# Ledger of designs, part 2: VHH binders against Mechanosensory abnormality protein 6 (mec-6)

Target 1, 343 residues: Mechanosensory abnormality protein 6 (mec-6), of Caenorhabditis elegans (o01811)
Amino acid sequence: DLNKRVYNHTPGPCRVLTDNYKGTAGMTYVESQKRVYITLGYGRAHDLKTKTGIAFYKTNRTDGRSQQEMYDLIEMTINWNGYEYKKEFIPTGIDSYSSSNGRVLLYVINAHPNHQCIHFFQIVESSKLNHRKAICDPSFSSLQDIAVVGPDRLFVTNMAAFGRGWAQILEFSLQTGQGAVYYYDGSKLSTAASSLIAPTGIGYDAKRRILYVGSMIRESIFAYKVAKDTTLELLYEMMLLTSPIGVFVESKTGDIWIAAHPVIHESAWHYTHPENQNIHSPSQILRIRIQEEGNSWVTTEPYANDGATISASSSVVFTDEQMLIGSSFGRLLHCDLTHSYIT

## First folded at step 5 (VHH; from e_nfr with K52T Y101W)

Design C_5W
Fold by ESMFold2 at other seeds, look of step 5:
Structure C_5W (fold): chain B 343 residues (1-343), chain A 121 residues (1-121)
Amino acid sequence: as target 1 above (343 residues)
Amino acid sequence: QVQLQESGGGLVQPGGSLRLSCAASGFTFSSYWMSWVRQAPGEGREWVSSITQSGSEKYYADSVKGRFTIARDNVKNTLYLLMDSLKSDDTAVYYCARDRWSYGLEEFDYWGQGTQVTVSS
């Protein structure tokens, strides 16, 4: 709705973790390490001058760091192992797999317009990544996000048949359903769901085996049951009336956190002119608690901003009463969840 | 060529402490993750702890977290396991294992002969 008004509020004290990168688009929480990994530099895909890379934030507040140090980001060093196209790396969607013996794999979408791939990394030291391989397929035209369901087993969203330009704009305007969810089983790529309208964020609830997929244009979250053979069965649609971009699922509760763009035309203008400081897009974070699967859920709004503090929120992580918010072209925020909201 | 030799096992009372050592030779010790794995009587092998090449990150099974500490000395090519607050359930043969994680290969490729730890009143 063109008349929608965004009232700024926060769930508690907030601060900027970094403003040094043009984009902090994707995040994943690795509980075994108490780290949030963040992808940096999405703005390079839109010709902004920025470094690209991966960094992490340590969530453990009792590990003896000073107050100044407890909000530090630590940049990862990537050993590319001779990968030819490392300069075409613009990381965005990210997820992880952890084993009980300290092995952590990171899976990262490369959003480079001419080299869209899924990159497989190993965490092999405190701040070092080892590149294992890349999967690049001709069908990858607009990769958005990734959800891991096992070691080297993952779903990815491809938003549109066209990666950018007027063809993509026309595609969205007609709602032609050219988006897809692809599945990689560890050796082969297949189509898990097709004819989707602008799929974006994706998150997996391993305990319930439910895959949540956002649709930017339908302003909804679709819930799929993930069968044992990894086929997807549509269960229901949660209509949000806001455009979901990032999805985070709490492992213990199954609560769903959504980074959303509440005013889609302002988001579109912001993406067209990411260098212009006067062109903002509102940022919104929703939390959904399922009461009865498919029948009822409760939605709350822990964060909203008219775009002045953070524009076009694209990712969210919640852990240990902390919330991080990433954005496509801008800063990374951290908030403490210490305030009660009374309606 | 690769050799791993555990030592420091023995009999200890519940609540006691013990330090295991693993002397490594025949390979570049500092290039590998190293792990401890144990095997209780009548059971399969259970992963206990892992440590990165430099020792900067350490990982523990839930059953030993807070009680055991893994460490390494890359000058002496030695892996350690410091065991505190020992319980009868910790009774097992403890193996030192070379971990190929940093090379993206099979989890463990060389093992020692093991050292017996017995926790008995």
Scores: ipSAE 0.081, ipTM 0.560, lowest interface PAE 4.9, mean pLDDT 86
Fold by ESMFold2, look of step 5:
Structure C_5W (fold): chain B 343 residues (1-343), chain A 121 residues (1-121)
Amino acid sequence: as target 1 above (343 residues)
Amino acid sequence: QVQLQESGGGLVQPGGSLRLSCAASGFTFSSYWMSWVRQAPGEGREWVSSITQSGSEKYYADSVKGRFTIARDNVKNTLYLLMDSLKSDDTAVYYCARDRWSYGLEEFDYWGQGTQVTVSS
């Protein structure tokens, strides 16, 4: 591509954690467990044949595992507790809530075209989830990502009025602003922000009470102050000049990690033809450090690939000098950061 | 009926060690998370540690991490708390509690009588 060139680089050695699923789209880090939870099989929402599910990667390098075992994913068993629509489960956006007494709640977006829902799980054993409930609303047409602000209290992004097909493509081309951020308060769903242009990734900085929302078409991250009554006040826009898809906020530093698509038309073709091995979308990971809120920030690029190694990066997690990169239709990457002073 | 009976408390010097036990009966012990909770004089109850049904995961309050170890024996229906490097701040009555998290509830529904731990110099 003569208009945009992607120059491959990594922050250190990388390896494939899995290539067994068509999609490793969403990830969340649970610090109390030293685990990254990964959603598997997003490609099923685009008619690819794949298993779906949830797995985790253990980030603790000193627990006595062998080198091969250190990179294993452990698949979760889901106790659906009689939920009738479990076969329509295509997990994508994911986030968690941890309490000090070991209780961890997991919240997962179902991207199934005909069953757009938010699923509520409890982590009850090492590899077991209990399904508590699902919230399915007629306004959910293109749910993308989720940010948890308390137990059963969460924001979700809905990208467009049309969930797929040529109508969605037309909607994006006209930039009609029919996306939204919804808020669930534990009993009722409400609109927290409306008239948004293709909102995608969402991340919450609990210490600063700032919600970051990506806009794929505007190529920006919007920062919102979350008021005590959970209303959103727009603080500023960070123009990235690349399409943000996934957002991860470091809890200690407030640094913002973004999985992005630098060539949006290649991304669009990849999403419409995910089975075609000749159609790739470049993958980019950005790190943003806020210097002065709203006034200045420093952006670095720890990872970039032209799409050959990983296509359509959709999520990122950084912890303990390790970076994981998820993708919409493909493999999951893990990188060690050996030059942290340059990233 | 559900019964929880703690034992193993006592007087110990700072830096010392103590092992608490909780004998459980009247229910399927291996089906529940179990927890230790403590209460110092004049204070509210403070969560100390929790353990999953199988013992595969263990959780600790920040004040006791690295010093206390929770364990369970599902054959003997017994919960343990191994306390090391004890400080005067650990002086409290320690309670064994049955946790309903495995049934989707965030509550402790049964408690033992408690056992006194006193750390004095």
Scores: ipSAE 0.023, ipTM 0.502, lowest interface PAE 5.8, mean pLDDT 85
Fold by ESMFold2 at other seeds, look of step 8:
Structure C_5W (fold): chain B 343 residues (1-343), chain A 121 residues (1-121)
Amino acid sequence: as target 1 above (343 residues)
Amino acid sequence: QVQLQESGGGLVQPGGSLRLSCAASGFTFSSYWMSWVRQAPGEGREWVSSITQSGSEKYYADSVKGRFTIARDNVKNTLYLLMDSLKSDDTAVYYCARDRWSYGLEEFDYWGQGTQVTVSS
């Protein structure tokens, strides 16, 4: 892909939901609330000056809001309950668990270089979060993303053995396979998969019990069967020929949406100089429909941009004919899907 | 010390309406989610509806959506359930329950004695 050219296209009309943060890196959809929660300010983990936090976008178009209000973000306030390290919170990977009685739990990766943890929240009111606890383990060197499989039961990706610096650069260049997927069972952390090459995005299909894990360097998605005892069995690898960063699985269809970086060296340059507005990384969104598990699937590309409109796409959510695209250091984009060709 | 007292139950015809009330005392009512739970004879308890501390969010079981409305009055420390379009399978004892969700617990720690709702022709 060293000379790959990106041709811009959209699935319908698009707009910027926010440009006020250096990073809108992670998103999760809570269907019971019709909200997309977005983590804000990932750029601070890369020395950009930005506010950090969590906000949500309301997806319900029939709730009586005006056209202008339809695209508002609502920032959450956090009751930290005395947590000592709240000022070191740089949220990125995020996922949720919902019960039928309106109880929603929110799980967020802290990407702070010196305080990588998984934070456990509950949503207690319209714009309030209660912090329940944090899990911080010495093995957390480069946490990327979360997939929730039950209340307080989750998988996380750790991309590399070294969190940053020359050792991490060497690790990626040699493709040493020092990444892992960790599993938290509600009390104990364990290794669910090891020797992975730069695992990034992770998504879970609860109906089929399949966990999808992206590999940035292999440019592929691994599909794992999640056993009853939560051990992982590798089923197959889907070659994408683009670097997956974020994974979103539609709960109803099982379709897999991927936020990807199609030109890896431009992505690498962007990540080393995120403050330079003239350095862009192309953004790509793929949609994969499984025809026969393990044997056939159809891939379409609802969105692609050379980086001028949105650089380094890192997350995607699709719901109610709406698509949101988050980015590592920049804006949050919203598109309406009005073209049938991507069904 | 915590007290929850339900009222407003009774016998109604199918398609009828009832309003249940739950008077709360002995705790800071506005600091808790509150829920309604019902139990039909010979069956287990079934969650019906929940409401947040301020009343800003309301949640319903699929079996009652569109027919039941939960409300609270934090000045009078009272929880309500307006039941409309009642069906025979709504027949149950209805309990007001203090919901521990505001403390991150998935449990109901205090219950009233319940009020009987019977839907029959």
Scores: ipSAE 0.023, ipTM 0.528, lowest interface PAE 6.1, mean pLDDT 86
Fold by ESMFold2, look of step 8:
Structure C_5W (fold): chain B 343 residues (1-343), chain A 121 residues (1-121)
Amino acid sequence: as target 1 above (343 residues)
Amino acid sequence: QVQLQESGGGLVQPGGSLRLSCAASGFTFSSYWMSWVRQAPGEGREWVSSITQSGSEKYYADSVKGRFTIARDNVKNTLYLLMDSLKSDDTAVYYCARDRWSYGLEEFDYWGQGTQVTVSS
């Protein structure tokens, strides 16, 4: 709605982890390593000058590091193994797979307008990535986010049939439903859900086998049951009245965290003028607690900002009483949760 | 061609210590993750510990954390498992395994013959 107002609040003390990149768009938590991996530099897809890459934040605050070091980001070194298009890598959506013995794979969407792909990495030697392969398909026009359901098995959202320009604006205005969720089974790509209206963030609850998919234009989260053959069955829709961009599912509780844009027209102008520091988009974080069988849920709002501190929130991670908020073109925030609300 | 030879097993009392060794030959040892896996009588194989190519990262099963230490010597092509505070349920045959994670696969392709560890009062 054009008349929405945003009232600032935080769940506890917050600080900027980095302001050195134009975009900290995607994040994933790897519990076995106690690390949050962050993609850096999404703004390059919108012609901003910025470094791109992947970094991590260490969530263990009792590991003997000094107060100055506790909030450091550590940038990953990528061994591309001869991949020809490494200079066109603009990382955004990210997710991971961990085995019980500590091995971790990372899966990253390349948001480059002319080279949209899914990149497969393995984490080696603390801060090094080995590139394994890239999957690029002609149907990838507007890849947004990724959810991993097994080793090399994943879902991705493709937001629209038209990747940019007036055609995409018309597509959204008419709500034609030309977005999709694709599934990669380790060898072949298929369509898992079609005719979706601007799918964005995606998150997977492995214990319940539920895939949550945000719809930016419908301002909703759709919940799908993931069958053993990986087909999707729509279970229900949670109407948010705000545009979901990023989805994070807590592995232990199944609680759903949403990075959202509550004022969609301000988000649209921010995306068209990302270099203009006088153009802000409000940032909002929601937490959804499922009560019984998906028949009822409770929504709280741990964070909201009118855009002055952080604009266009795009991702969220919660772990160890800590919350990280990424943004499409700017800062990465960290907040301590000192008081939690329940309703 | 690829050979893994464990040694250092034996009979110890509860609370005792052992140092297992695994001599590797026939391949570039420093290019692989290496792992220890154990098998108690009548049980399936249980992963115990893994170590990266350089030894900079080490991983342990919950049942052995804080008591076992994995190490490697890439000059001598030898993998080690230092076992402290041994318990009766640590009794098993311990295998040294070449770990294919270095090539993006979650499997072991070569195993030693194993060394018996018995913890008994």
Scores: ipSAE 0.054, ipTM 0.525, lowest interface PAE 5.4, mean pLDDT 85

## First folded at step 8 (VHH)

Design D_7E (from C_5W with Y103E)
Fold by ESMFold2 at other seeds, look of step 8:
Structure D_7E (fold): chain B 343 residues (1-343), chain A 121 residues (1-121)
Amino acid sequence: as target 1 above (343 residues)
Amino acid sequence: QVQLQESGGGLVQPGGSLRLSCAASGFTFSSYWMSWVRQAPGEGREWVSSITQSGSEKYYADSVKGRFTIARDNVKNTLYLLMDSLKSDDTAVYYCARDRWSEGLEEFDYWGQGTQVTVSS
């Protein structure tokens, strides 16, 4: 527990893609564009000075760019179309939907403490977002992450009944089931799963129609079958013995990547004092390969850090022999995968 | 009954210009985004440009930005594509499409029959 030790290792050479924002919390991969979209500035939700926005990283390493340019981030411009609360936008959880014609929709959680919403964007002109609408609801108290199952059809996790403060701390210590997964069907919001204990990361395997939901307190991933009518049937629980925060599902293999906090009390301390340079939370990335659905899986650990290099890992993307790691308050890492246990 | 009819294609030398038109009928034209999509020989369909309901916003693929201009006339129910500085890679059949972006959806629901543009050196 309090004596848990994290032993640093990487899957290959790693580098800092950016250290210019207080938070690189969420990421989604758009295969048709060969881009990873990253939300920037989550620290503003915790009163840190930072700009906010959405940027992308181009994963194609053979597109003729120089070695120096290969790791650049490109920030998106947002056309808000007169949306009144654009100054309160703190992007975090993010996912996308790609059509067969190459068009891409982007769905983003606003983590502003007093204005939690789901924002719907259209990606236009390569680096411009067109804001279409926001969905807000009184039940949105602690939105964490989002998984898209179709155009304008999505699941979102709400971690706790209380969004911050002593009431949330008490809620976690008592392990009450006050978290939920909500479903938006394109017009109406409903509860897809309730009485959950601190749901966090969420990821969808479209080919297998399985929704994975992390529980920070249970230190587990729950797998749900998504029915044709989009109701959820709990299939099984994968106990990780570490707190899952972000979930990424490889579309081709169904392998599950987890950004996790192995020392939950250090994570909690970091989140309550994100400005303190001496407070770090270890960062861990797991990869889960399902061998037999519900019965067996293989878990590997491509990355671990005691928090000195990257603190409080919150998201992960794997594509094209590359891994990106986002964090709630800090830097974005990029690693090349060269270790045999990953392949 | 939704109908889209393209015209204005033809044979052009590199560096030349063309104006494509698309006559729309059978729906409320001003309520929809409209798009141009092209298909080169042996390739899939490639999005070229889109325009909002009023024409206040215009969007372009990187391959044509700065050379092509999309426009619409909501009185005449006509969509236009002004193509300048044409090059051989622009050779394709160009389609007019009703764009469901107006509803927040990513697909096109109605297409014209297309007009051929050929840029030959």
Scores: ipSAE 0.022, ipTM 0.514, lowest interface PAE 6.3, mean pLDDT 85
Fold by ESMFold2, look of step 8:
Structure D_7E (fold): chain B 343 residues (1-343), chain A 121 residues (1-121)
Amino acid sequence: as target 1 above (343 residues)
Amino acid sequence: QVQLQESGGGLVQPGGSLRLSCAASGFTFSSYWMSWVRQAPGEGREWVSSITQSGSEKYYADSVKGRFTIARDNVKNTLYLLMDSLKSDDTAVYYCARDRWSEGLEEFDYWGQGTQVTVSS
């Protein structure tokens, strides 16, 4: 509803990891490395002056670093291997695949309005990436997020038929269902789900083979069973009454974390005027614990802010009692979770 | 021509320690991930450990984690494997391998002749 109010609270102590970039939009956790990778500079897709790139946060708190070093971000250097359009790279949605021998692949959406692609990277050194290839398809009009199900096998969300402007606004107002989920099988791209209403965040529970897809306009999460042939079977809808933007699934528990925009008209205003520091969009983080698949779940709200501290939350990662929150045009937050964090 | 030459193998008692070396020539050593792979009699090859170009990240198979340490000296163009708390199961020929991951490929392209490690009472 347009009359929603946001009451600020945190799950424990929070701090700013960076505010040097206009956007910290996407994050993925790589357990084998104890790292959260963060995409930087989404605001450049909306004509903000900002550096773009990828950095990581080290989650291991017992590795002998000082208190100051505990919260450092380490920026990645990219070897583009001659890729022609590297200066048009605006990273946003991100996910990873890890093997036991230290090989980690990163998959990153380029959000550049005129060059939407999926970029494939290797981590070849502690802070170095090698670019492998880019997939750019005419159907990519509004790529949002990515979920990896195997090496070079992934789902992506395309939010709308129109990439931006008045046509996209009209499309959302009418709820015409022009979004899609695409599947890349390692060689070919196909449509896994069509006629979706503004799909955004996407997350995969590998143990249960369930793909969760957010719908910004329906204010819901849709759960799909992923068949062995990778076709999707809709199982159910979880109505959130808030606009999901980012989805993170805990590998151990299957619990679902949502970065959400609780006041969508303020989000729309913020996205059209991202340079105006007086214009905020509230930020919300939800945690969903499934009790009975399709029938019963518990939703809690570990974090909420009216936009003054962090505006337009777009991604969330939880690991080892730590939570990171990314935002579309702003800062990156880190919070510790304590025993009395949810009330 | 790329050459990899292992040394330092031998007979050792259980619980003992051994250091393997691999001398590299014919390529820019510091530009490549390097790996150790072993082969026990009658068995297939088993990956043991890998190290990044600068040595900043090190990776180990579960069977050797905590007991083996991989290292490199980019000035001397030498790869090392420091083996501690050796067991009979570690008996194998140990090979030094150049890892093509550095070039964007998931394979090893050059191998040494191997050095025998035998753990026996």
Scores: ipSAE 0.141, ipTM 0.599, lowest interface PAE 4.5, mean pLDDT 86

Design D_7S9Y (from C_5W with Y103S L105Y)
Fold by ESMFold2 at other seeds, look of step 10:
Structure D_7S9Y (fold): chain B 343 residues (1-343), chain A 121 residues (1-121)
Amino acid sequence: as target 1 above (343 residues)
Amino acid sequence: QVQLQESGGGLVQPGGSLRLSCAASGFTFSSYWMSWVRQAPGEGREWVSSITQSGSEKYYADSVKGRFTIARDNVKNTLYLLMDSLKSDDTAVYYCARDRWSSGYEEFDYWGQGTQVTVSS
């Protein structure tokens, strides 16, 4: 990794959608609304001063908005419905469920060091969320990401036995395999996969019933078949030679988009010094097109940056020839895809 | 004692219009999503349309999009469905339903008696 270099390139024109929050870590696309929901303020889990919240970006380019309004983010107002721990909310991983009647549910990981939970929300107006419940389990030590497979049915990744600090660093160095994928069936939490090495991003292909789970330390994506009873069967491993953090699956094609950290020691340095604007981690976006399931795939790189423009990319969404890139401690980028040879 | 009472159904020619109403009582109407659901003879129930508490968001099944409009009046506690460009396929009993969210699932916990809509040449 010491000689690994990142060549900066973009798939087309890019712009900053926001730089007002320390972290735009997670995103989910809701096709029925033509909206990308973004979690804001992950840096507070690492002691940065920032407000936290959830906002959305409207992807419809032909809805009559002006140039000035086209790239606006709209912040959601949360009705916590009396939830006692609302001040301990640091949203990060996010996914959604859209019912056939147009209702949208949001599922959000709370990364607060002292309140790691899964929060269940319903969108009730254009920009309002109703909190429905929280699932907080003693096993939640380092929740990373979430993939929804049905209403209130979801998988989450727990990266390590230790939530942060020196114990977690030692755990990664020893590669003890203390990470897990948990499954929530709507009433009970269970372990869907165990003994995993630093699972991070997670994405679900509903048409093919395949769950993709990133491993930061193994620098790979693992593909699991999701059985009817929701048990997971490991199908294969895709070696990336870069650390996957966020996973997005295109519903129509099954193409896999990955937000990755190509230089792991610079990522580690950035996470330990997130306040230092001179310490960056390169940001990389990969697109994987599977040619033959389990046997062959083509990887392209629509975006790469040495960290100066965006550091520590953590999430990606692609829709309508648009790409959004979120980051652990920084800004949110939007790019138009106009370079056809990349896509 | 939640009560939902539909009205406004009847016989209509193809291409015609109808306005259905649902009078609600026994609960705080403005605190709930409301929906229209229909059932054709011999068929299961089919969701038609839903509206948020304030009426700011409206949702439609693909089969009625562009032809039907849902609305609510939270002062009069009344839900409406304006049906335009009616087709024979729209013939059904139309129900007004209140939605409750138990365990994150859609669940219509109270239903009206229904009003018959018949579209015939």
Scores: ipSAE 0.000, ipTM 0.299, lowest interface PAE 11.5, mean pLDDT 84
Fold by ESMFold2, look of step 10:
Structure D_7S9Y (fold): chain B 343 residues (1-343), chain A 121 residues (1-121)
Amino acid sequence: as target 1 above (343 residues)
Amino acid sequence: QVQLQESGGGLVQPGGSLRLSCAASGFTFSSYWMSWVRQAPGEGREWVSSITQSGSEKYYADSVKGRFTIARDNVKNTLYLLMDSLKSDDTAVYYCARDRWSSGYEEFDYWGQGTQVTVSS
C-alpha cells in the first residue's frame, strides 16, 4: 500500500544515545555483564563517511553513575592479532554467547561489500575485543544477521543472491527466493534453509528450540523448530504486515521483539539515498507474545515513528525495563518503558 | 600427555593476597595462550584471565581487573595468578587451562584439577 501512514508513539521517555555514527545497525545483550553491545558505522557499506566500531551501553542503573553518565557509550578496542583485512571491517549483525568455560564470545557480521565474513571475538578486560578468526565464503553476498545456538555454533541469514544494484531490485520485485539461512557447526558451513524470500532478522529461543527468521518482502516471521541434529523444520508463519529487519528474543519469556520498516517503498528510497537527510523511512518496534505456539499469539507496538526521530529501525533490545533501538544509517535511541505509556 | 597442576590455594581474610601456580608438562608450553577460570560454589565457570604465548599481552575479566595479575615463565613452564585485595566473591576453585581458540566447549582443551581459594572472615 502506497498511502500507508505511521502514527508516532513511545513506551515512555526516550532519548538519543548517539547520532555521531552513520548507522547503529546491530545489538546484542550480554546479561552476565549487564551490557548491550552495538555495532557502529553500517553506512560505510553504502559509501557514507563514518567511523566503524563496536561500543556498549551499561544497563545497570544502580551502579553509582551520575544521571549524565548513565547514557554513555563506551567504544571497544579491537586486538586484531595480525588479521590482514582489519581496514575492511564494517560491523553489523551481532550476537553473543556466555560460554560454560567462562569466556564471553561475540560474533559479528562484516558487511563490507568486498569482504562479507563472520568475525569471532572474545570480550576481554572492560573494553577490549580479541579477534579469534573469520569465516568467509563465496556464497556470502548479503549477510544480514546472526543467531547463536551454542559456542561457535550459529545461524546466519543471507538476504539475496545479488549484494546491491539493479539486479537486487529486480530479484526482490520478482520474489525469486534466492535467500538462505546458513549454519556453522564450529568447523563447517552448511545450508540450513534455502529458497527464502529476503531473510533478514534472526533470533533464537533456546528454551523452546525455535528459530525465528524475518522475511522483508513477505512481511512475516517464520518459526522453525531446531531439531537435535540442528536441521530446521518449518512450524508456521506469523504475518506482520510490516517488513521485519531485526529480531530479539527475550530469554526468560520467549517474547519476540521486532524492528520493522512499515512502509517498504520509503525504506527502499532511504537505502538508495542514505546521504539525503530529507529522505526518511518510518521505524516500528513490535512485541509478540506467544499464547499457544503455532496457533495463538498477540502483537503489540511499543514504538512507532514516521522517521523524523529515527529512520529505518534495524535492531532492538529490551532489558531491565529499557528498550534500545538501532538504525541502519542513523541514531541509537533509548527508551524507558512505563505501563502508562503503553497501555 | 598434557598435564596441568595447580597449587597455591588456601584460606585468606578479605583484603589478603594469594599466588597461584600451574605447572605444565606434555606440550610446548610457549606455543599456547594460557588462561585461569574459576568456579564458585553452586555457580557456572567464569573466565578470569588470559595471557599470550610470550606473555606480551594479558587480559582480565572486569571482576578482577586491577586486583589480579597473570604471568607466565616459559623456561619453567609455569603459569601464575597473583591475587590481591581478595573479596568473599573471589571464593572459588581456580583452574589452569590451555587455550587453543577451538570452537565450542573445546576452546579450553585441557584443564588442571583446580585449587581451592576461600576468602572468609
Scores: ipSAE 0.000, ipTM 0.301, lowest interface PAE 13.0, mean pLDDT 84

